# VH-VL binders against Mucin-5B (MUC5B), part 9

Target 1, 171 residues: Mucin-5B (MUC5B), of Gallus gallus (Chicken) (q98ui9r863to1033)
Amino acid sequence: GTCTVYGNGHYMSFDGEKFDFLGDCDYILAQDFCPNNMDAGTFRIVIQNNACGKSLSICSLKITLIFESSEIRLLEGRIQEIATDPGAEKNYKVDLRGGYIVIETTQGMSFMWDQKTTVVVHVTPSFQGKVCGLCGDFDGRSRNDFTTRGQSVEMSIQEFGNSWKITSTCS

## First folded at step 19 (VH-VL)

Design m04 (from d05 with light chain S26T G52Y)
Fold by ESMFold2, last read:
Structure m04 (fold): chain C 171 residues (1-171), chain A 119 residues (1-119), chain B 111 residues (1-111)
Amino acid sequence: as target 1 above (171 residues)
Amino acid sequence: QVQLVQSGAEVKKPGASVKVSCKASGYTFTDYYMHWVRQAPGQGLEWVGWINPNAGGTFYAQKFRGRVTMTRDTSISTAYMELSRLRSDDTAVYYCARSKYTWYRFDHWGRGTLVTVSS
Amino acid sequence: QAVLTQPPSVSGAPGQRVTISCTGSTSNIGSYYDVYWYQQLPGTAPKLLIYYNSYRPSGVPDRFSGSKSGTSASLAITGLQAEDEADYYCQSYDTSSYGWVFGGGTQLTVL
């Protein structure tokens, strides 16, 4: 399944749901540290939008990836890797492909970032029902009813998005 | 069934060293970090550090650096914590506890080893 | 001085609701890592009570709940029972040291 973040807070979930969400905090984009995955997870991806000066448009992202033994911080094309256990074998590789930063884990998660506002997260089918976050739970259920519900969708989306806020000390 | 079986109580004089053991069973010993946590009588929990049994790497809380050494023997699935230059305020119950990652929950604990430091 | 601040004690009558607070900083409770809670009955080892800030392991009654907001976490116990009398500890990973910090512990008394 594939989750995409693009433009000014536009999302396509692992299950194909399209929605818009603009938050000014840090949010869990996708992870498998979820109650529907009873054993240890393997990744957590946290995303923060950065505005273009004083505009409400998004110019760039700050992204933090937490893996088994490393934390990776991404901002404006810079990559900072911090080992939480320097002696442990890394379960990921970092590569640069056609202007994208690509990070792939041995467990089947692939992360791609255009170094601006576009993020693509792909997970293999083994992650079905084991993920959570703004990208949804990858349960195979169609969400095509979302667009037929009108105004209540925007209110529900803000509540959904804010439920994945990981820091409450932001402005 | 996961079990962490710790060595028996010890009485030591100030200035001595103590080595506490934690024998693991019911899981693959090298797949989990082992932490040590101590608790002085009537007081709270204090994290000492961790060892990665796979590679033998360690990380200690700043307070204990220079006095603590953590080791393991993978052939008998046993972790060890040695604390040197003991003083009376090192009197505590010392627990081992496991976690999948260094920053992850402690899902199983040993029953503790009382170390008493007394003249 | 504990890095995470908990009240030293709380009390409640059977059937009541009690809460236990845990206050830290942006480097620990306010980080991208989770808060955990442990229950310690007298003379026993701690036992995992809450993980991922708010979820219960198998065997923990649903009257226990956790939450996290900003740099604070909270444990709530509803339908208080005599067997809940214990010490409770919050725990957080700390990104300033990349090590663990515990709260000072809270002694719960059931009246």
Scores: ipSAE 0.808, ipTM 0.898, lowest interface PAE 0.8, mean pLDDT 88
Fold by ESMFold2, look of step 19:
Structure m04 (fold): chain C 171 residues (1-171), chain A 119 residues (1-119), chain B 111 residues (1-111)
Amino acid sequence: as target 1 above (171 residues)
Amino acid sequence: QVQLVQSGAEVKKPGASVKVSCKASGYTFTDYYMHWVRQAPGQGLEWVGWINPNAGGTFYAQKFRGRVTMTRDTSISTAYMELSRLRSDDTAVYYCARSKYTWYRFDHWGRGTLVTVSS
Amino acid sequence: QAVLTQPPSVSGAPGQRVTISCTGSTSNIGSYYDVYWYQQLPGTAPKLLIYYNSYRPSGVPDRFSGSKSGTSASLAITGLQAEDEADYYCQSYDTSSYGWVFGGGTQLTVL
């Protein structure tokens, strides 16, 4: 399944559900650290939108990826890797292809970022039913894609998006 | 089935060292980090550090750096914590606990080893 | 400064609801890492009670619930029972040190 983020807060979930969401906090885009995953998770992707100066449009993103033994920060054209265990074998590889940052895990998550506003997250079918976040739960049903961290599915897109915010980053 | 069996109580004098063991069973020892957490009598939990049993790498809370050494023996699935230059305020129960990642939940704990430091 | 602040004690009558707060900072509870809760019965080792801020391992009754907002976390216990009398600790990964911090613990008394 493939999740995309593009333009001014446009999303297509792992199950193909399209929605628009803009928020002023940091949000969990996709992760497998979810109660529906019986195994330990392998990735967490946090996203923050940056406006174009005084514009209401989005110019760039700040992205943090948390993996098994490293935290990767993508901000202002830089890649910062912080090893939480420097001696551990990494479950990911970072590749810089022209203007794109590509990060792939050994478990089958692929992340691509154009260093601006376009993100693509791909997960292999083995992640079905094991992921959560703005990208949805990849369960084959679009209704479940809007599962909150509290696991309610009957809500507005705004409530869904806000359920994945990291509230320490809001006013 | 997961079990963490710790060594018995120790009584030490100030200035000595102590080495506490934690033997793991019921899982693959090298797949999980081992943490050490201590609890002085009547007080709260204090994290000491972790060891990666696979690679042998360690990371210690700043308070313990220079006095703690964590090791392991993978052939007997056992982690060790050694604390040197003991003081009376090192008197505590020392727990081992495992986690899948250094920043992940502690899902199993040993029963603790009481270390008493007295003159 | 990674110290998590909990009330030293809380109490409630059987059947009531109690909450235990855990206050930290942007480097720990307010970070992108999760908060965990542990129950410690008298004379025993801690036991995992809440993970991923708000979820229960199997075997933990649904009357235990967790939440996190801003730089604070909360444990709620409803339908209070005598067996809930224990010490409760919050735990957070601290990104200023990349180590663990625990709250000071809360002694729950069932009246």
Scores: ipSAE 0.824, ipTM 0.907, lowest interface PAE 0.8, mean pLDDT 89
Fold by OpenDDE, look of step 19:
Structure m04 (fold): chain C 171 residues (1-171), chain A 119 residues (1-119), chain B 111 residues (1-111)
Amino acid sequence: as target 1 above (171 residues)
Amino acid sequence: QVQLVQSGAEVKKPGASVKVSCKASGYTFTDYYMHWVRQAPGQGLEWVGWINPNAGGTFYAQKFRGRVTMTRDTSISTAYMELSRLRSDDTAVYYCARSKYTWYRFDHWGRGTLVTVSS
Amino acid sequence: QAVLTQPPSVSGAPGQRVTISCTGSTSNIGSYYDVYWYQQLPGTAPKLLIYYNSYRPSGVPDRFSGSKSGTSASLAITGLQAEDEADYYCQSYDTSSYGWVFGGGTQLTVL
């Protein structure tokens, strides 16, 4: 499954559902720390839209990835890795490929960012039904991709998006 | 099933040291972090620190640094917490609890070990 | 050492709804790490009650629900039963100290 974020708040879920969302807080884009995943999670991707001044247009992204023993904070031109356990083996690799920051986990999640407004998250079939967030649950059904963090299906994109808010940076 | 069996109650004098054990079973000991949490009588829970049983790394709450030492014996799936220079306010029930990650849920707890420090 | 703030006690009659608040800061509850809740019955060890802010482990009744907003979290218990009488603790990972912080605990009395 492939989830894509691009342009000015355009999203395509793992199941191919498209929607537009312009949030001004921190949101869970994708993770496997989900109630339908009986296993412990392996990744969490948090995304924040940085607006262009007073405009609703997105100028940049602030991205935080949480892994088993580390977290990565991404800003334009900056990769910051923070180990929560320096002695633990990392479950991910970081590469720079053609202007993209690429992060791959041993469990089959790949993250790509053009360091602008395009983010691509790919998960192997093993993640089917085990992921959640703005990217949906990758269960092959686009109909339920707007499942809130509270596990209800919402028709309102704003309500859906806001349900995945984790940090209030709203002004 | 997952079990965390802790050592028995301890009575210590001020200035002494105490070493509490926590034997794990029902899961791979080295796949989870072991945390220690204490609770003074009638008080709340206080996190002491964690140990990585696989790598042996530790991290302690600032309050306990210099006095606490966490160790493990992987051959017997046992974690240890030693607290030195004991004082009366160290009187508490000490719990071991496991988590998959350092920042993850404490999904199983030991029954606790009462440590009483009195003159 | 940072501590999350909980009311020391709450009470309710059987069948009622009670809520326990947990107030933290941007470095713990307000961070990208989740809030957890634990139930501690009298004379027993704490038990995981809520994880991922709002999800219940197997065996936990749906009468228990959790929520998180901003720097605060809340535990709600509906259809209160006598067996719910216990101490409840919220927990959050603090990104400033890189350790866990607990709430002060809330004693729930069923009248």
Scores: ipSAE 0.888, ipTM 0.948, lowest interface PAE 0.5, mean pLDDT 95
Fold by ESMFold2, last read:
Structure m04 (fold): chain C 171 residues (1-171), chain A 119 residues (1-119), chain B 111 residues (1-111)
Amino acid sequence: as target 1 above (171 residues)
Amino acid sequence: QVQLVQSGAEVKKPGASVKVSCKASGYTFTDYYMHWVRQAPGQGLEWVGWINPNAGGTFYAQKFRGRVTMTRDTSISTAYMELSRLRSDDTAVYYCARSKYTWYRFDHWGRGTLVTVSS
Amino acid sequence: QAVLTQPPSVSGAPGQRVTISCTGSTSNIGSYYDVYWYQQLPGTAPKLLIYYNSYRPSGVPDRFSGSKSGTSASLAITGLQAEDEADYYCQSYDTSSYGWVFGGGTQLTVL
């Protein structure tokens, strides 16, 4: 399944549901550190939109990926890798492909960023029902994509998006 | 069933060393980090450090660097913590606990090993 | 290393609700890593109570709930029962030291 973030807060979920969400905090885009996953998770992707001055338009993204033994920070086209265990084998690789930053895990998550506002997250079918976040739960049904972090039925797009906020201190 | 079995209580003199063991069973020993956490009588939990049993790498809380050594023997699925130059304020229960990643939850704990340091 | 601050004790009667606060900093509770809670019954090892800030392991009753906001976390226990009498610890990964910090612990007394 493929989740895309593009333009000014436009999303297409793993299950193909399109929605718009423009939050000013840090949000979980996709992860498998979810109660519906019986195994230990393998990735967490956190995204923050950076506005153009006082505009409501998005100028840039701040992206943090948390993996088994490393944290990767992406800001303004720069890549910073921080090992939480420097002696451990990495479960991911970082590559540059035609202006895209590509990060792939051994478990089948593929992350692509155009270094601007376009992000693509692909997960193999083995992740069905094991992911959560703004990209939804990859269960094959669009309604369930808007399950809140507390596993409550979503009442609005804004409520859904805000349920995936990971920090309260915005910027 | 995951189980962490720790060595028995120890009584030591100030200036000595102690080595506490933690034998793991019910899972693949090298797939999980082993942490050590201590608790002085009537006090809270204090993290000591971790060992990666696969590669043998370690990381210690600043307070214990220079006095603690963590090792493991993968052939018997056993982790060890050795604390040297013991003082009376090292008297505590020492727990082992496992986590999948260094920053991940401690989902199983040993019963603890009481180390008493007294003259 | 940042110290997570918890009240040293709280109490409640059976059936009541109690909350236990845990206050830290941007490098620990305010980071992108999760807060965990542990229950320690007298004379026993700690046991995982809450993970991913707010979820319960199998076997933990739904009267236990966790939350996190900013640099603070909270554990709530509703419908308080005598068996809940224990010490409770919050725990967070600290990104300034890349090590663990625990709260000082909270002794819950069921009256």
Scores: ipSAE 0.795, ipTM 0.891, lowest interface PAE 0.8, mean pLDDT 89

Design m04 (from d05 with light chain S26T G52Y)
Fold by ESMFold2, fold request of step 21:
Structure m04 (fold): chain C 171 residues (1-171), chain A 119 residues (1-119), chain B 111 residues (1-111)
Amino acid sequence: as target 1 above (171 residues)
Amino acid sequence: QVQLVQSGAEVKKPGASVKVSCKASGYTFTDYYMHWVRQAPGQGLEWVGWINPNAGGTFYAQKFRGRVTMTRDTSISTAYMELSRLRSDDTAVYYCARSKYTWYRFDHWGRGTLVTVSS
Amino acid sequence: QAVLTQPPSVSGAPGQRVTISCTGSTSNIGSYYDVYWYQQLPGTAPKLLIYYNSYRPSGVPDRFSGSKSGTSASLAITGLQAEDEADYYCQSYDTSSYGWVFGGGTQLTVL
């Protein structure tokens, strides 16, 4: 399953659902620290959209990845790794390929960032039903909740997006 | 069933050292961090530090650095905490607790070991 | 290490609702890491009550709920029962020290 964030807040979920969401806080893009995962999780990806001044356009992303023994912060093409246990074996590796920052875990999550506004998260089939976040739950079904609950698509999309807010700064 | 079995109560004089043990069973000992948390009589919980049983690395809260040493013996699935230069305000129940990662929930706790430091 | 601020005590009648606040900072409760809650019955070790800010482990009654907003977290208990008399602790990872901080604890009395 592949989740893509591109352009001005455009998303394609692990299950292939497309939606648009512009939030001004920090959001969980994808993680497996979810109650539907019986095991301890292995990754959390947090994104913050940086607007172009007061514009509604997205100019850049701030990305934080939390792994088993390290936190990785990505901003403006810079990579900062902070070990929460420096002596632990890392479950991930970082690579730079063709202008992309590529981060892969031993458990089968692959993260790719063009250092601008495009993010691709790939998870192997072993993650099916174990993930949550803006990228959805990878359950093999289209998420039609935005329509079936009788709410407008944008109102339900905005509420869905805001339910994944994790920020400490905006609300 | 996960169990953390701690050593028995200790009575010590000021200036002495104490070593508390925590024997793990029901899981792979090296897959989880072991934390130590103390609670003085009538007081709240105070985190002391953690040990990674796999690598043997440790990290201590600033208050305890220089007085605490955490070790483990993976052959018997046992973690240890030693506190030196004891003072009367070190009187507390000392708990071991496990977590999958250093920043993750403490899902199982030992019953605690009372350490009394007097006179 | 910073100690999270909790009220020292709260009380409520059986069947009522109480809340226990937990106030910290951007480096702990306001971080990208989760808040946990523990229940400690008299003479026993703490027990995990809330994880991932708001979820319950199996075996924890659904009358316990947690939330987190900004730099504060809250534990709510509805339908109070006598066995809920205990001490309650919030806990957060602190990114300024990369260690753990607990609240000072809240003693709940069921009247």
Scores: ipSAE 0.790, ipTM 0.886, lowest interface PAE 0.8, mean pLDDT 88
Fold by ESMFold2, fold request of step 21:
Structure m04 (fold): chain C 171 residues (1-171), chain A 119 residues (1-119), chain B 111 residues (1-111)
Amino acid sequence: as target 1 above (171 residues)
Amino acid sequence: QVQLVQSGAEVKKPGASVKVSCKASGYTFTDYYMHWVRQAPGQGLEWVGWINPNAGGTFYAQKFRGRVTMTRDTSISTAYMELSRLRSDDTAVYYCARSKYTWYRFDHWGRGTLVTVSS
Amino acid sequence: QAVLTQPPSVSGAPGQRVTISCTGSTSNIGSYYDVYWYQQLPGTAPKLLIYYNSYRPSGVPDRFSGSKSGTSASLAITGLQAEDEADYYCQSYDTSSYGWVFGGGTQLTVL
């Protein structure tokens, strides 16, 4: 399954649902640290949209990836890796391919960022039913893509998006 | 089925050292971090540090750096915490607890080891 | 920097609702990492009560709930029962030190 963020807050979920969402906080884009995953999670991806001045148009992204033994911060084309255990084997690799920053985990998550506003997250089928966030739950059903952090459905897109915000980060 | 079995109570004099053990069973010992947390009588929980049993790496809370050493013996699935230059305010129950990652939940705890430091 | 503040004690009658606050900072509760809660019954080791800020492990009654907002977290207990009498601790990873911080603990008394 593939989730895409592009342009001015446009999303395509792991299950292929398109929606638009703009907010002024940091948000969980995708993760497998979810109650529907019985295993320990392996990744968390947090995004912040940087507006163009006073506009709600998006000029750039700040992205934080949390992995098993490292936190990776992506801002202004820079990659900052912070080891939470520098002696541990990393479950990911970082590469540059044709102007994209590419980060892949051994568990089958692939992250691509054009260093501007386009992000692609791919997960292998083994993640079905184990992920959550703005990218949805990858359960094969479009209606459930709008499952909130409290695991409710049938909400407005704004309620869904705001359920994934990190409230300490709102401006 | 996960069990963390700790060594028995200890009585020590100020200035001595103590070494507490935590024997793990019911899981692959090297797949989880082992944390140590202490609790003085009538007081709250205080994190001491962690050891990665795989490679032996450690990380200690600032308060304990220079006095604590955490080790392990993977052949018997046992983690150890040694605290040196003991003071009376080191009197506490010392717990071991495991987590999958250094920043992840403590899902199993030992029953604690009382260490009493008195003259 | 990282000090998690809890009320030292809270009380309630059976059937009532009580809340336990946990106040920290942007480097811990306000970070991208999760808040955990532990229950410690008298004479026992702590047990995981809440994980991922708000979810319960199997076997924890649904009258326990957790939440996180800004740099604070909260544990709520509804339908208070005598068996809930215990000490409760919040816990957060702290990104300024990349270590753990516990709250000071809250002694819950059921009247």
Scores: ipSAE 0.832, ipTM 0.908, lowest interface PAE 0.7, mean pLDDT 90
Fold by OpenDDE, fold request of step 21:
Structure m04 (fold): chain C 171 residues (1-171), chain A 119 residues (1-119), chain B 111 residues (1-111)
Amino acid sequence: as target 1 above (171 residues)
Amino acid sequence: QVQLVQSGAEVKKPGASVKVSCKASGYTFTDYYMHWVRQAPGQGLEWVGWINPNAGGTFYAQKFRGRVTMTRDTSISTAYMELSRLRSDDTAVYYCARSKYTWYRFDHWGRGTLVTVSS
Amino acid sequence: QAVLTQPPSVSGAPGQRVTISCTGSTSNIGSYYDVYWYQQLPGTAPKLLIYYNSYRPSGVPDRFSGSKSGTSASLAITGLQAEDEADYYCQSYDTSSYGWVFGGGTQLTVL
């Protein structure tokens, strides 16, 4: 499954559902730390839209990735890795390919960012039904992709999007 | 069935050291971090630190750095917490608790070990 | 002394709804890590009650619910029962110290 974020708040879920969302804080884009995943999670992708001044246009993204033993903070082209356990084996690798920052986990999640407004998250079939967030649950049913963090299906994009908000305190 | 069996109660004098053990069973010991949390009588929970049983790495709360040492014996799936230079305010029940990651939920706890420090 | 702030005690009658607040900062509750809640029955070890801010492990009744907003979290208990009398602790991973912090604990009394 492939989830895509592009342009001015355009999203396409793992199951191909398209929606527009202009959040003003940090949101869980995709993760497998989900109640529908009986296994321990392996990744969390947090995304924040930075508006162009007072406009509604998105100028940049702040992205934070949480892995088993490390964090990666992406901001304005800067890659900052923070080990939560320096002695532990990392479950991911970071590459710079053609202007894209690419992060791949051993479990089959691939993150790609053009360092602008395009983010592509790919997960192998093993993640079917085990992921959650703005990108949906990758269960093959696009109709339930607007499942809130509280496990309800919403038709309101704003309510759906806001349910995946990390915090109301944004920086 | 995951179990964390801790050593028995300890009574120590100020200035002494205490070493509490936590034997894990029912899961692969090296696949989870072991945390230590203490609770003084009538008080709240206080995180002491964690150990990675696989790599042996540790991380301690700032308050305990220099006095606490966490170790493990993988051959017997046992984690240890040693606290030195004991003070009366170290009197507490010490718990071991399991987590998949350092920043992840404590899904199983030992029953606790009471350590009493008194003159 | 606890990094996270909880009310020392709350009480309610059977069948009532009670809430326990947990207030932190941007480096812990307000961070991208989740809040966890633990129930500690008298004379026992803490037990995981809520994970991922609002989800219940198997065996935890749906009377218990958790939420997180900003730098605060909340545990709600509906249909209060005598067996709910216990101490409740919120927990958060602090991104400043990269260690765990607990709330001071809340003693819940069922009247």
Scores: ipSAE 0.923, ipTM 0.958, lowest interface PAE 0.5, mean pLDDT 95
Fold by OpenDDE, fold request of step 21:
Structure m04 (fold): chain C 171 residues (1-171), chain A 119 residues (1-119), chain B 111 residues (1-111)
Amino acid sequence: as target 1 above (171 residues)
Amino acid sequence: QVQLVQSGAEVKKPGASVKVSCKASGYTFTDYYMHWVRQAPGQGLEWVGWINPNAGGTFYAQKFRGRVTMTRDTSISTAYMELSRLRSDDTAVYYCARSKYTWYRFDHWGRGTLVTVSS
Amino acid sequence: QAVLTQPPSVSGAPGQRVTISCTGSTSNIGSYYDVYWYQQLPGTAPKLLIYYNSYRPSGVPDRFSGSKSGTSASLAITGLQAEDEADYYCQSYDTSSYGWVFGGGTQLTVL
């Protein structure tokens, strides 16, 4: 499954559902730290839209990735890797390919960012039904991709999006 | 069934050291971090630190740095917490608790070990 | 002395709804790490009650619910029962100290 974020808040879920969402906070884009995943998670991707001045247009993204023993903060072309356990083996690799920052986990998640407004998250079939966030649950059914953090299907994109809010930087 | 069996109660004098053990069973000992949390009588929980049983790495709360040492013996799936230069306010029940990651939930706890420090 | 702030005590009658607040900062509750709640019955070790801010482990009844907003978290208990009398602790991973912090604990009394 492939989830894509591009332009001014355009999203395509793992199951191919398209929607537009412009949030003013940071949000869980995709993760496997989900109630529908009985195993311990392996990644969390948090995305924050940075507006262009007073406009609602997105100028840049702030992205934070949480892994097993490290976190990666991506902002304004900077890659900051912070080990939560320096002695532990990392479950991911970081690479630069064709202008993209690419991060791949051993479990089969790949993150790609053009360092602008395009983010592509790919997960192998092993993640089916085990992921959650703005990208959906990758269960093959696009109609339930707007499942809130509280595990309810929401018809309002705004409510759906806000349910995945991490409120640390909310105005 | 996951079990964390801790050593028995200890009575120590100020200035002494205490070493509490936590034996893990029912899971792969090296796949989880072991945390230590203490609770003074009638008070709340206080995180002491964690150890990675696989790599042996440790991280302690600033309050305990220089005074606490966490170790493990993988051959017997046992974690140890040693606290030195004991003082009366170290009197507490000391718990071991496991987590999959350093920043992840404490899903299993030991029953606690009472350490009493008195002159 | 606890980094996270909880009310020392709350009380309610059987069947009532009670809430326990947990207030932190941007480096802990307000961070991208989750809040956890623990229940500690008298004379026992803490038990995980809520994970991922609002989810219940198996065996925890749905009358327990958790929420997180901004730099605060809340535990709500509906249909209060006598067996709920315990101490409750919130927990958060602090991104400034890279360690765990607990609330001071809340003693829940069922009247």
Scores: ipSAE 0.925, ipTM 0.959, lowest interface PAE 0.5, mean pLDDT 95

